VHH binders against q96fz2. Designs and how they scored, part 38

Target 1, 269 residues: q96fz2
Amino acid sequence: CGRTSCHLPRDVLTRACAYQDRRGQQRLPEWRDPDKYCPSYNKSPQSNSPVLLSRLHFEKDADSSERIIAPMRWGLVPSWFKESDPSKLQFNTTNCRSDTVMEKRSFKVPLGKGRRCVVLADGFYEWQRCQGTNQRQPYFIYFPQIKTEKSGSIGAADSPENWEKVWDNWRLLTMAGIFDCWEPPEGGDVLYSYTIITVDSCKGLSDIHHRMPAILDGEEAVSKWLDFGEVSTQEALKLIHPTENITFHAVSSVVNNSRNNTPECLAPV

## First folded at step 1 (VHH)

Design p3 (framework vhh_ozoralizumab_d1)
Fold by ESMFold2-Fast, scan of step 1:
Structure p3 (fold): chain B 269 residues (1-269), chain A 122 residues (1-122)
Amino acid sequence: as target 1 above (269 residues)
Amino acid sequence: EVQLVESGGGLVQPGGSLRLSCAASGFTFSRYAMYWVRQAPGKGLEWVSEITYSGSKTKYPDSVKGRFTISRDNAKNTLYLQMNSLRPEDTAVYYCARGYTDSYYLPSFDYRGQGTLVTVSS
C-alpha cells in the first residue's frame, strides 16, 4: 500500500470519526495541528495523512480510550535516527510487514511503547499487472458503503453527480499503523511519522496485488488497536490479519501521476 | 412536530424486569433508526441500545448485553426496551431517541423524549 485518497474537508472527516469512549460517552476526536491536514485524492509516501491515536500519548492521566486526530508524515522516521534530514533514511518505512514487525528495530521499539495509530483514508490504490503488457491497471479499494436515502450505493456505472453525494456519509478506511516520534538534531518540532502494517492479500484482492494493508474492520477493532493503556502489544497484534470486507473498481491512469489531485483519480472507468 | 413519549418506568427490585415503551409521532417512524439512552443521577448520557429502521439489526454495549432487548412496531410507531436481570446501577432516567438514517460506527440522535425514571432498589 503506497497510494491513498483522503479528500474530505476537515469538518466532514472529523464527523466521520465519531466514537464512544470506554464509558459510553459519544465524542469527536480532538485535532492536533489541523493546519497540516491537506485533503487529496492522491496521497503518496512522505506526505501527511490524518491518523487516530490515544489521547494518553499527549496528556498525562488522560483516559486511554479517548482519541486524538493528527496529521503525520507517511514513512516512519525512527526515534534513534541520527541524521538531520529524514529523507536520507536508507530504509523504506512506508509499509511494515506483519510477519516481521517484532523483528525490525524500527517497528518493534515504537510498538513496545504503545505507539499504535489508525491511518484514515477514503480508500487506497493498487496497480494490477496485465498479462502480455508492461501497462498496469489501477484500482481504488475501499470499504463497502451503506446505501442511504441521500447518496445510495456506489458502482462502476455511477455518474460523477452521484459520486458527489456518496461522500456525505462515506465510511472511511481504517488501517492499522505504527508511529514514532523523532527529534531533529538541529532543533525544531518533534516529527510524528507512521507506517502502515501490511498482510497477505485476501482472496478477493489476490488478482490485483499480493499484499494489502491490515484493515481494522469496525469500531471494536479500532478501539482495541488504539487503546495501548488497556490492550497489550500481543493482544493488539491478534487484530492484524487479511479482511474480505472490501470492494474495488478500476480507475483511470490519471491517478498514476501523484500530482493529479481531482475526483477523476477515483472515478470508475 | 416531532414527539417521543416514554412510559413504563417505575420501582423494581434487583433481579426484576421492566418493559419501557416509546410512542413516536410527527415523523415517518419506519425510516429512522431508534435508540434508548439513559442518564444516572450525577452522570452523563449513556447509550444502551440501538435498532435499525426495519428492526433487522440491534446493538448493545457490554453493560446491558444479554439483559436488555430493544424492539419496534412500525405499524404502531412504538419502540420498546425489555429490561431483565435489573441491577442497582441500571437506576437512571431512560430516554427514547430518534437516530440519523446514516449513522456510521456509533449512534447519533437528534431528538429525545422527556424520559421515564427507572429505580432499582431493595
Scores: ipSAE 0.000, ipTM 0.088, lowest interface PAE 22.4, mean pLDDT 83

Design p4 (framework vhh_ozoralizumab_d1)
Fold by ESMFold2-Fast, scan of step 1:
Structure p4 (fold): chain B 269 residues (1-269), chain A 121 residues (1-121)
Amino acid sequence: as target 1 above (269 residues)
Amino acid sequence: EVQLVESGGGLVQPGGSLRLSCAASGFTFSRYAMYWVRQAPGKGLEWVSEITYSGSKTKYPDSVKGRFTISRDNAKNTLYLQMNSLRPEDTAVYYCAKEYGTSYYPTFDYRGQGTLVTVSS
């Protein structure tokens, strides 16, 4: 996974993340650094994306089931990194393979500190090789969506009006992530950055790409992944596996250029 | 518009050499690790070589180590693969790929059409 869409305005995104804490209280996640949230139809590594994480990371006596939403840099910069420029990191940390997560110091150390997060997106993009040419066909991949009007599922035939309405009740894709905190050696703001855990592709996606993000399907999985105060690393890792509850449609090559940030990036073709 | 355009493939006899090129545009080439990956007919993708963003470190699988050399020219936004002592099993479409995933088992972001290398006598 190396390209997502997360375009919802901040207020719509916040409402889409409504949840219930351990005491049964209905809540919206509290923002940290909301000014750093930049909606986009075409998010690449090194850009910021919103993630959910436990309030306990910021308040030592907080209820670990309460959630913060914060923008973080995509591409984990380990806390031990000694250079002044994160772009000088010699290895790619955009994704973290589930099968080697406990073998790699860059991921094992933050996991030991409970630094689990849920990466939010409208969906993600993958490129499928086309037979007969060497061109790649991009696809937008997302949770199945329920429409409020009896218009059926979203698809290539849907009108622009139907597409505008679908976002009001969009079910956000919730991907398992690991984050870390890096302090610039010369001073400055602490950098929060994350990686997306990846697994083998499910049967439904195997013709598009051989890997997929570890998707947390439903509030129970999301809650257990985030709650590092009550759920151990060993128990949380049991949530990391391929999922079949996913859908997709082909999109235009406009998405290929990460600088393009328009609805055309995810519109069906 | 992110573009990767591979070239330099062709038909060569066993023991021969080829130099592949990849012209990159639409992104800051000097900030990304780059890869060569290949796909033989009826096979899956195979990682062939890796080079860090600065060019200071390179990696190869045992199947090509000592025969292939990856290099880059950040001023020209170009990636190269020098292939020596070619074998029939090197026959594949070769793709230039931008970094994605971890260095241990990276997933590749490749946008190009690839260049066909056929090693046959």
Scores: ipSAE 0.000, ipTM 0.113, lowest interface PAE 18.3, mean pLDDT 83

Design p5 (framework vhh_ozoralizumab_d1)
Fold by ESMFold2-Fast, scan of step 1:
Formats: sequence, structure tokens, C-alpha cells
Structure p5 (fold): chain B 269 residues (1-269), chain A 121 residues (1-121)
Amino acid sequence: as target 1 above (269 residues)
Amino acid sequence: EVQLVESGGGLVQPGGSLRLSCAASGFTFSRYAMYWVRQAPGKGLEWVSEITYSGSKTKYPDSVKGRFTISRDNAKNTLYLQMNSLRPEDTAVYYCARDTYSYGLSYFDYRGQGTLVTVSS
């Protein structure tokens, strides 16, 4: 997973993340650095994306089931990184393979600190290789959406009003992530950055790509992944597996250029 | 129905203090970030202070920073504004306002009827 869409306005995104804490109280996640949220139909590594994480990461003695929402840099910078420029990290930390996550120091260390997060997106993009050419066909991949009288489908959206109906009740994709905190050697703000855990592709996606993000399907899985105060690393990793509860459609080559940031990036072709 | 009722305004001399209160009802107060905003005679609406839904973070513009303190009591559904070292330019109607989400200087969706603060010798 190397490209996502996360375009909802902050208010809509926040309401889409309504949840229940351990005591059953309904809550909205509390924002950290909300002005750093940059919505886009076409988010690439090194950009900021919103993630959910436990309040206990920021407040001593906080209820570990309460959630913060914060923009984080895509591309995990390990806490031990000694260079001044994070872009000079010699290995790619955009994704973390589930089968080697406990063997790689960059991921094992933050996992040991409970630094699990849920990466939010409208969906993600993947490029299918076309036989006999070097061209690739992009696809937009997302949770099946509940069809209602008030909500439209992406394929039926032909005007700005119809596009708004598509997003009013959109179920966000919730991907398992690991984050770390890096303090610049020369001083400055702590950098929060994340990686997306990847698994073998499910049967439904196997013709598009051989890997997929680890998707946390439903509130129980999301809650257990976030709650590092009550759920051990070993128990949380049992949530990391392929899912068949996913849908997709082909999109135009407009999405190929990460500078293109319009609804056309995810419109069906 | 969402209701916000401000109180505590009045006439005070420059350098004086006032404490404003806002009683909230008709919604789960502890889920919403809250603001104090003001409108001076003949001027537009001005943001004065902000507090997250938990009370863990507050923000102020430079015009009131160090003089005003926003706080909340979620058990009592009440928002407060402690105003110290008041200046004639602080004269305004002060409004309690509810954020549309849990944090940030976003557009507020509900505002009370206001309480008048007059700072004059």
C-alpha cells in the first residue's frame, strides 16, 4: 500500500470515527494538531494522514480505550535515527510485512512500547500489471458501503450534490499501523510517523496485487488494536490477516501523478 | 434542544476582573470543544478562547493571552471564563459557543444569547 485517498473535511472525518470506550460511553476522538490535517484524494508516502491512537500515549493514567486522532507522517522514522533529515533514511518504512514485523528493529521496538495506531483512509490505490505491456491499471480499493436512500455510489455520482451523498455516510478504511516518535537531533518538534502493516492479498484482490494492507474490520478489531494498555502485542498481532470484506473498481490514470487531487482520481472508468 | 446560557457580565473599571459562566443543556457537554467569542459595539465577532472537550488544552489570541483563562466542569455542564486586568477594549457582548467537533478553531454550530461586559471608568 503506497497510495491512499483521505479527503473528508475534518468535521466529517471526526464524526465518522465515533466510538464507544471500555465503559460503553459514546465518544468522538480528541484531535491532536488538527491544523496539520491535509485532506486529499491522492496521498503518497511522506505526506501526513490521520491516525487513531490510544489517549494513554499522551496522558499518564488515561483510560487506554479512549482515542486521539492525529495527523502523522507516512513513512516510519525510528526513534533511534541519528540523521537530521528523515528523508535520508536508507530503507523504506512505508509498509511493514506482517511476517517479519517482530524481526525488524524499526518495528519491533515501537511495538514493544505499544505504539499501535489505526490508519484512516477513504480507501487505497493499487496498480495491476497488464500483460504484454509496461502499463499498469490503477484500482481504488475500499470497504463495501451500506447503500441507503441518502447515500449514493461512486459509480452513480454525476454532480457535486451526488458526490456529497456518497461521502455523508462513508465507512472509512481502517488499516493496522505502527508509529514511532523521533526527536530531531538539532531540536524542534517531535515527529510522529507511521507504517502500514501488510499481509498476503486475499482471493478477491489476488488478480490486482499480491499484497494488501492489514485491514481491521469492525470496532472490536479496531478497539483491540488500539488498546495497548489491556491488549498485549501477541494478542494484537492475531488481528493481522487478510480480509475478503473489500471491494474495488478500476480508475483512470489521473491518479498516477500524486499531484492530481480531484474526485476523478477515484471515479470508476 | 441545545441551549447555552451565559451569565456574569456587568460594569467593571479598567484593571478589574469578572468571571463569566455558561450553563449548557440539551447535548452531551463532555463531547464538545467549547469557545468564548465576543462582539464589540459596531465590530464583527472575535474569537477569545478555546478549550478541548476534556479540558486538557486551551488556546487564546495574543489580545487576551495571560489575562483570560477558560475552564470547564464537565460534571456540571458549565464553561467558565476568568477575565483579569480588563481593558476598555474588552467591552463587548460575550458568547458561549459549541464546536462542531471535539477540537480546534473550527466553525461553531450553536451560540448563546450573550452577556454584556462593559469596561469603563
Scores: ipSAE 0.000, ipTM 0.103, lowest interface PAE 20.7, mean pLDDT 84

Design p6 (framework vhh_ozoralizumab_d1)
Fold by ESMFold2-Fast, scan of step 1:
Formats: sequence, structure tokens, C-alpha cells
Structure p6 (fold): chain B 269 residues (1-269), chain A 121 residues (1-121)
Amino acid sequence: as target 1 above (269 residues)
Amino acid sequence: EVQLVESGGGLVQPGGSLRLSCAASGFTFSRYAMYWVRQAPGKGLEWVSEITYSGSKTKYPDSVKGRFTISRDNAKNTLYLQMNSLRPEDTAVYYCAKGSYYDTLGYFDYRGQGTLVTVSS
């Protein structure tokens, strides 16, 4: 997973993340750095994406089941990185393999600090190899959506007005991530950055790509992954596995260029 | 405010035993690995033992393996070190230390005031 869509306006995204805390109280996540959120149909590594994380990371006495939503840089910069320029990091941290997460210092250290997050997206893109050509077929991959009277499915959007209705009740994709905090040696704002944990593809996606993000399917899984105050690293890692609860459709080559940021990127062909 | 208060040190004869305790407060004790480290007169800090946050795994250097036992009571926020078959070279100030990361071993970020253990005839 190297490309996503996360295009919802801030208010719509926030409502899509409504949740219940440990007391059963209905809540919306509180924003940090909302100005850094940039909606896009075509997000690549090094861009910022919204993530959910426990409020306890920011307030020592907070209920660990309460959630913050914050934009973070895609591409984890380890807290121990001592160069002044994060682009000088000599290895790729956009994804983290589930099978080696406890073996790599870049990921083991932030996990030990409880730095688990849930990466939010409308869905993600993968490119299926076509034999006999350099052309690849892109697919948009996302949770099955619940049809409601006020909203439709992505394939039912036939006008700008109907297109808006599709997103009002969209179930966001929730991917397991690890984040870290890096303090520039020369001073400045702390950089929050994340990686997406990856697993072997499920049977349904195996013809498209051999890997997929670790998807947290449902509020119980999301809650346990985020709640580092109550859920140990060992218990949280049991949530990391492929899921079959996923759907997809082919999209046009417009998405290939990461500079293209229009609804055409995820529209069915 | 993180507080670690060691107790149980004292003077013992070679071959004797002592049990050290460490009362922890100001953090979620049950979620951090804990350590015992010591400093002999005129020497640097030496790692003595470590225990995972759950108490499921412990580790020791060869110098104390088989003689010292680290344990914890997460309900009481207390860390222990049982020291048997004490030797003159075990003479040191013993410090309780808090791990710096949730659920993992490796680093510690805080230690207490220490308790003196003197082993002499």
C-alpha cells in the first residue's frame, strides 16, 4: 500500500469517525493540527494523512479510550534519527511488514512507546500487472458500503448531486499504523510520521496484488489497536491479519499520476 | 511525578541473603519493564536484572545468574530483588529503574535514590 484516497472535507471526515469511549459516551475525535489536513483523491508517501490515536499520547491523565485525529506524514521518521533532514533517511518506511515489525528498531521502538495509530482513507489503490505489456490496471479497494436512502454506492453516482450523497455515510477504511515523533536537531515543530502495517493479501485480492494493508475491521478492533493504555503490544498484534471484508473496482489510468486529484481517480470504468 | 523508593539494603556476611523492594508511583507500573542496576564504589553502573511488564520473562548477567531473582507485584506497584549467596563483590548501591517504553525491554529513563548493600565479614 503506496497510494490512497482521503478526500472528505474535515467536517464530514470527523463525523465519519464518531465512536464510543469506554464509558459508552458517544464522541467525535478532537483535532490536532487541522490546518495540515489536505483532502485528496490521490495521496502518495510523504504527504499528510489523517490518523486516529489515543488522547493519552497528549495528556498524561486522559482516558486512553478517547481519540485524537491528527494529520501525520506518511513515511515514519524514527525518534532516534539524528540527521537534520528526514529525506536523508536511507530506508523506506512507508510500509512495515507484520512479520518483521518486532525485529526492526524503527518500528519496535515506537511500538514500545505505545505509538499505535489508525490510518484513515476512503480506500487505497493497487496496480495489477498485465502480462505482455508495461501497462498495469489500477483498482480502488475499500470497505463494503452500506446502502442508505440518503446515500448511494460509488457505482450509482451519475451526477454531482448524487456524487455528494455517496460520501455522507461512507465507511472509511481503517488501517493499522505505527507512528513516531521526531524532534529536529535545529529546533522547530515535532514531526509526527507514520507507517502502514502490511500483511499477505486475502484470497479476494490475490489476483490484484500479493500484499495488503492490515485492516482493522470494526470498532472493537480499532478500539483495541488504539488503546495502548489497556491493550499490550502482544495483544494488539493479534489484530494484524488479512481480511476478506473488502471490495474493489477497476479505475482509469488518471490515478497513475499522483498529481491528478479529481473524482475520476476513483470512479469505476 | 515518577517516584521509585528502594528499601531493604544493609550489611550482610558473605553467603548471606537480602531482599530489596522498590515502591513505584506516578506511572502505570504494570505497563513498564523494570530493572535493577548497581554501582560499586569507584565503578560505573552495572545492569543486574530485568523483568518484562507482565513478569513473564526475566534476564540476568552471568555475574548474578542463579543467585539473584527479580520479581514484581503489579497489584502493589512493587519490584523485588531476592539476593542469595552474596559475595563481597556484590557490595554496591542498588537502584530500581523504570523502563522508558510501554511493554518492552531495553532502555530505562528513571532510577530511584538507591539502597546500599554491603557484603563483608
Scores: ipSAE 0.000, ipTM 0.160, lowest interface PAE 16.2, mean pLDDT 85

Design p7 (framework vhh_ozoralizumab_d1)
Fold by ESMFold2-Fast, scan of step 1:
Structure p7 (fold): chain B 269 residues (1-269), chain A 121 residues (1-121)
Amino acid sequence: as target 1 above (269 residues)
Amino acid sequence: EVQLVESGGGLVQPGGSLRLSCAASGFTFSRYAMYWVRQAPGKGLEWVSEITYSGSKTKYPDSVKGRFTISRDNAKNTLYLQMNSLRPEDTAVYYCARDQGYYSTWSFDYRGQGTLVTVSS
């Protein structure tokens, strides 16, 4: 997974993340650094994306079931990185393979510290290899959505007024991530950055791409992945597996250029 | 129909205090971050304070930090700005604004009609 859509306005995104804490109380996640959130139909690595993480990461005695939402840099910068500029990191840490996560120091160390997060997106893009050509067919991949008479469809929303109907009740894609905290050697703000865990594609997605993000399907899975105060690394890793509960449609080549940031990026062809 | 109605402005002497209120209607107030912004005579808009949808976090520029306090009552759909130790340079029309939720701080989609605060002898 190397390209996503996460375009919802901050207020709509926050409502889409409504959840219950351990006591069963309804809550909205509390924002950290909301001014760093940049909605886009076409998000690439190095950009910031919103993630959910446990409040306990920021407050010593917080209830580990309570959630913070924060923008983090896509592309994990390990805490041990010694250069002054994180853009000089030679390794691509956009994704982390589930089968080797405990073998790679860059990932196993933050995972051992409970640094698990849930990466939020409208959906993600993949490019299908076409036999006998250098061209690839892009697809937008997302959770099945509940259709209503008032919500319309993605292709039917051609104005800002109509677009709110499609997105008001959109079920966000929730992907398992690992984050780390990097303190610049010469001082400055701590950088929070993440990687998306990947697994083998499910049967339904195998004709598009051989890998997929580890998707956490439903609030129970999301809650257990985030709750590092009560759920051990070993138990959390049992949540990392392919899922069949996804849908997709082909999109135009407009999405190919990451600078294109319009609804056309995810419109069906 | 989104409506934001400010009140509480007036004439006050330097060193005085005022409490501004903003009554919100036409949207789910508890789901939006809110701003106070101001415009001094002949100047552009200036961000004054910000509060998260829950009220747990607030932000201020150095010009008002320690003197102004933003707060909200989600049950009453009301936003407040407590202004202490007022200075002549605080003279401005103060606007209640709803966070747009897009790119940068101080970005809003709706603001009220404003309430005038004059700090003068």
Scores: ipSAE 0.000, ipTM 0.111, lowest interface PAE 20.6, mean pLDDT 84

Design p8 (framework vhh_ozoralizumab_d1)
Fold by ESMFold2-Fast, scan of step 1:
Structure p8 (fold): chain B 269 residues (1-269), chain A 121 residues (1-121)
Amino acid sequence: as target 1 above (269 residues)
Amino acid sequence: EVQLVESGGGLVQPGGSLRLSCAASGFTFSRYAMYWVRQAPGKGLEWVSEITYSGSKTKYPDSVKGRFTISRDNAKNTLYLQMNSLRPEDTAVYYCAKSYTEGYYPLFDYRGQGTLVTVSS
């Protein structure tokens, strides 16, 4: 997973993250650094994306089931990194393989500290290799959605106007992530950065790409992944597996250039 | 596909009571949090009540707390709103709404056609 869409305005995104804490209290996540959230149809590594994480990471006596939403840099910078510029990191931390997560120091250490997060997106993009051509076909991949309109119109399902309407109550894609905190050796603000855990693709996606992000399907899975105060690393890792509850459609090559940030990036073709 | 059909509205005097019903179809009713929302003439949409998918918890804004009671019958796919001690400011079109999740804030997926409640002498 190397490209996502996360374009919802901040207030719409916040409402889409409504949840219930352990005591049954209904809540919206509280923002940290909301000014760093930059909506885009075409988010690449190095950019900031919103993640959910437990309030207990910030407040010693907080209920670990309460959630914060914060923008974090995509591309995990380990806490032990000693160079002054994070872009000089020698290896790619955009994704973390589920099968080696406990073997790689960059991921094992923050995971041992309970630094689990849920990465939010409208959906993600993958590029399918096509036989007989050097071109790849991009696809937008996302959770199945419930229709916004109760009455449908035949022959209008794929129209751009119809797609604009679905965002009102879009079910956000919730991907399992690991984050870390890096303090610049020369001084400055702490950098929060994350990686997306990846698994083997499910049957439904196998013709598009051989890997997929570890998707947390439903509030029970999301709650257990975030709640590092009650759910151990061993128990949380049981949530990391392929899911079949996913859909997709082909999109135009406009998405190929990460500087393109328009609805055309995810519109069906 | 998804349908929500409200009923039970009408004209009532201040201090009176009404019971609204919402018949739901086209989705697994027992898996979704349900809401009542209203829109008074010339005003925006206002959240009125919420009930979890199981019916174990309910929430109300201060404007209706203690006067309104939301309930559900998952076997009959029906949502209810019992309104007591009605006031002129309760005059509005009342809508049944569902969310795409079991969450708190009214994240509306669909709302029905509504039922008009008029509180006047």
Scores: ipSAE 0.000, ipTM 0.102, lowest interface PAE 20.3, mean pLDDT 82

Design p9 (framework vhh_ozoralizumab_d1)
Fold by ESMFold2-Fast, scan of step 1:
Order: structure tokens, then sequence, then C-alpha cells
Structure p9 (fold): chain B 269 residues (1-269), chain A 121 residues (1-121)
């Protein structure tokens, strides 16, 4: 996973993240740095994306089931990094393989500190290799969506009018992430950055790409991944596996250029 | 598109009461926690009260606790603030705001135009 869409306006995104805390209280996540949220149909590594994380990361006595939503840099910068410029990091930390997460110091250390987050997106993009050519077919991959009024699920075959209206009740993709906190050696604000954990593709995606993000399907999985105060690293890692509860459709090559940021990036073709 | 319209402010004497209203439109009111915040002349914004989506929980700072009551009518898309035992230091423009989180109320994702409350003899 190296490209996502997260285009919802801040208020729609916040509402889409409504949840219940441990006491059953209905809540919206509290924002940190909401002005750093930059909606886009075409988000690449090094840009900021919204993530959910436990309030306990910011307040020592907080209820660990309460959620903060914060923009974080995509591409984890380890706390031990000594250079003044994060772009000088020699390792690609956009994704973290589930099978080696406990072997890599960059991921093992923050994971041991409970630095688990849920990365939010409308969906993600993958490029399918076409045999006999070096061209790739892009696909937009997302949770199955429910039509609100008189019908069942929304699909790729639906009219453009259906796609224009679907965003009001869009079910956001919730991907398992690990974050870290880096303090610039010359001073300045702490940088929060994340990586997306990846697993082998499910059967449904195997013809598109051999890897997929670790998707947390449903509120129980999301709650357990975030709640580092009550759920150990060992228990949380049991949530990391492929899922079949995803759908997709082919999109145009407009998405290939990360500077293109229009609805055409995810429109069915 | 999102609109919050405050009303009910005015001039009252110390010890008096006022009831403020906020008419909300352009969003699903019943799904947002709501706030009242105020700005006294020459001062910054001060959080006054908070109410959950359903109205089941409210929160107040010590400066107004026991004197002010926040409530909502989700069927009418309306937020209320009942202010009793008013003091000169309650003089401010009162704003209705929708929830961006209690920690970040000064960075509202929407705020109305306000209603002036003056407490003086």
Amino acid sequence: as target 1 above (269 residues)
Amino acid sequence: EVQLVESGGGLVQPGGSLRLSCAASGFTFSRYAMYWVRQAPGKGLEWVSEITYSGSKTKYPDSVKGRFTISRDNAKNTLYLQMNSLRPEDTAVYYCARDLGSTYYQYFDYRGQGTLVTVSS
C-alpha cells in the first residue's frame, strides 16, 4: 500500500469516526492539529494522513479507550533518528511487513511502547501488472458500501450520480498502523509519523497484487488495536491478517501521477 | 452550508436570567456534541458548556457551574443555554459551536455569528 484516497471534508471524516468508549458512551474522536488535515483523492508517502490513536498517548491518566484523531506523516521516522532532515532516512518505512515487524528495530520499539494507530482512508490504490507490457492497471480498493435508502450495497456498476452521493455515509477503510515520535535534534515540534502494516493478499485481491494492508474490519478489531492500555502487543498482533471483506474497481491512469487530485482518480472506468 | 444562528441575548441586571437559543442547519444536528463559548470585550474565547449528541452528559467550567444549564432539542435542531444568577463578568458575545473536541473548541469546524449578553445595572 503506497497510495490512498482520503478526501472527505474534516466534519464528514470526524462524523464517520463516531465510536463508543469502554463505558458505552457515544463519542467523536478529538482532533489534534486539525488544520494539518489535507483532503486528497491521491495521497502518497511523506504526505499527512489522519490516524486514530488512544488518548492515553497524550494524557497519563486518560481512559485508553478514548480516541484522538491526528494528521501524521506517512513514512515512519524512528525516535532514534539523528539527522535533522527526516527525508535523509535511508530506510523505506511506508509499509511494515507483518511477518518481520518484531525483527525490525524501527517498528519493534514503537510497537513495544503501544504506539498503535488506525490509518484512515476512503480506500487505497494498487497497480496490477499486465503481462506482455510494463504498463499497470490501477484499482481503487475499499470496504463494501451500503446504499442508505431503497437498495443494498453500492457497486462499481452504479451510475455516477450514486457515486456523487455515497460520501455522506461512506465507511472508511481502517488500516493497522504503527507510529513513532521523533524530536528534531535542533529543536522544534515533535514529528508524529506512521507506517502501514502489510500482509499477504486475500484470495479476492491476489490477481491485482500479492500484498495488502492489514485491515481492521469492524469496531471490535479497531478498539482492540488502539487500546494499548488494556490489550498487549501479543494480543493486538492476532488482529493482523488478510481479510476478504473488500471490494474494488478499475480506475483511469489519471491516478498514476500523485499531483492529480480530482474525483476522476477513483471513478470507475 | 452549515449554519448556526444564535439568539436570546440582551441587557439584564445582575442576578437576572436569560435563555439563549441556537438554530442549526446544514448538518445532522443529532450526531454532534455542541458547545457554548463566549468572548468578553477585549478577551479571548472561553468555553462555557458542552453537551453530548443525545444530551445525556453535560460539562461546565467552575465559573458557570450551578448557574448555567445547556440543553438540546434534536427534533427541532436547537441548542439552548439557560443562564441564571448572571454577573457583570458574564458580559460577552455568546457563540454556538459544533464539536471538534472539548480540547480544541477554539478551533471550531463551525461557529455562529453570536448573540450579545450585557449584565449591568
Scores: ipSAE 0.000, ipTM 0.119, lowest interface PAE 18.0, mean pLDDT 83

Design q1 (framework vhh_8cml_1)
Fold by OpenDDE, second read of step 2:
Structure q1 (fold): chain B 269 residues (1-269), chain A 124 residues (1-124)
Amino acid sequence: as target 1 above (269 residues)
Amino acid sequence: EVQLVESGGGLVQPGGSLRLSCAASGFTFDDYAMGWFRQAPGQEREFVALISWSGGSTDYSDSAKGRFTISRDNAKNTVYLQMNSLKPEDTGVYFCAADEYGSGYYDLSEYDYWGQGTQVTVSS
């Protein structure tokens, strides 16, 4: 996964992240660094994207079932990275393969510390290789959305009004991530960054791409992944597998350019 | 031959201070993050502190935080642990360890090299 969409306004995003804590109380996640949230239809590595994480990461005696929402840098920067510039990382940390997560220290250690997060997105993009051509067809991949009588598929949102309605009730894609905290050697603010765990693609996506993000489907999966206080690493890793509960449609080549940030990026062609 | 040799341990009264040193040889010191661990009698070895390659980043266990300071001198191939406000519960053998990837943290198995340890005893 090298491109996502996360364009919802902050308030809408927050509401979409409503959850129940372990006590069954309905809650909204609290924001950390809300100013770092930059909505975009075209999110690339090194950009900030919102993730969910347990409040326990910030507060020693917090209920670990409580969630915080925070923009983090896409591309995990290990905590002990010695260079002052994260761009000097010699290996790609955009993704973490599920099959080698325990073999890679850069991911194993933060995971062992319970630094699990849920990466939020409208969906992610993947490019299908066209046989016989050097051209790649991009697809937008997301959770199936509930068809409301009035708000058809993303494609049926012919009017701005209908479009707004579709997004107001959009089910966000919830991807399993690992995050780390990095302090620059020269001082400064702690950098929070994440990697997306990837798995082999489900059968439905196999023709598009052989890998997919580990998608946490449902509140229980999300809760268990986040709750590092109650759920062990071993148990959490059982949640990491391909899911068939996704849909996709072809989109225009507009998304190919990471600078393009318009609704056209995820619009069906 | 790779060697990590700890020194500076001893007997100290509660509230006292000690400075531990670990001299490294036989490997490129600045290519490794360095950590301190301790083992109390009858207990498992536990993480105390870690420092990055350049010394720019440090981390501490909850028990060490605010009292202990890890530092390093790459020119001397030495890592230090300044321990202040020592408590009886700080008693144990303190070990120096090296981690090439700087990502071992609390996982003992991730450390490449270990010292023999130095005894620290905090007693009235």
Scores: ipSAE 0.011, ipTM 0.277, lowest interface PAE 9.4, mean pLDDT 89
Fold by ESMFold2-Fast, scan of step 1:
Structure q1 (fold): chain B 269 residues (1-269), chain A 124 residues (1-124)
Amino acid sequence: as target 1 above (269 residues)
Amino acid sequence: EVQLVESGGGLVQPGGSLRLSCAASGFTFDDYAMGWFRQAPGQEREFVALISWSGGSTDYSDSAKGRFTISRDNAKNTVYLQMNSLKPEDTGVYFCAADEYGSGYYDLSEYDYWGQGTQVTVSS
């Protein structure tokens, strides 16, 4: 997973993340650095995306079941990285494989510190190889959406007008991530950055791509992944597996250029 | 075997100064952020100051800002806390702590190694 859509305005995104804490209280996640959130239909590595993480990472003695929402850089910069420019990091940390996550220092160390996050997106993009050509067919992949009297699923929308309705109650894709904190050697703000854990594709996606993000399907899985105060690394990793509860549709090549940021990027073709 | 050994504590008059040192051994000092924490009798341990593994970043509690300076000498595997304008409220046991890569900041639960502490008493 190397491209996502996360276009909802900040207030809509916040409401889409409503949750219950351990005491059963209904809450909205509290924002950290909200001005760094930039909605886009076409987010690539090195851009910022919103993630959920436990409040306990920021506030001493906080309830570990309470959630913060914060923009983080996609592409984990390990805290031990000694260069001044994070873009010069010599290995790809956009994704990390579930089967080797405990073998790689860049991921093992933040996992040991409980630095688990949930990466939020409307959905993600993958490119299917087409035989006999160097062209690839892009697909937008997302949770099945509930039809309401106000909105339909994106795949069933016939016009741009119908598309406006689908976002009111959109179920965000929730992907398992690991984050780390990096201090610039020359001083400046701490950089928070994340990687998305990947697993083998489910049967439904195997014809599109051989890998998929580890999707946390439902509030129980999301809650357990985030709650590093009560859920050990070993227990949390049991949540990491392929998911069949996913849908997709083909999209136009407009999405290929990461600079294109319009609804056309995820429109069915 | 990891060791953090604090020194430099003692009795000082209000308005006085002390310089604490923490000597580290048994780990790669240059890869660890270092912090100072303190604990008064019957109170919880609280953050005082931190310095990043590279030495490029420092941060302080509100009570320490403008009065305390944290520094480190990576060639000597030592971290220091220079304390000026000491107040009776600064009395407590001061602990040196090491945080691999420095990502825990003032969250004491993130720190990997702790010293045994050195007593600082500010009294007339």
Scores: ipSAE 0.006, ipTM 0.155, lowest interface PAE 13.8, mean pLDDT 84

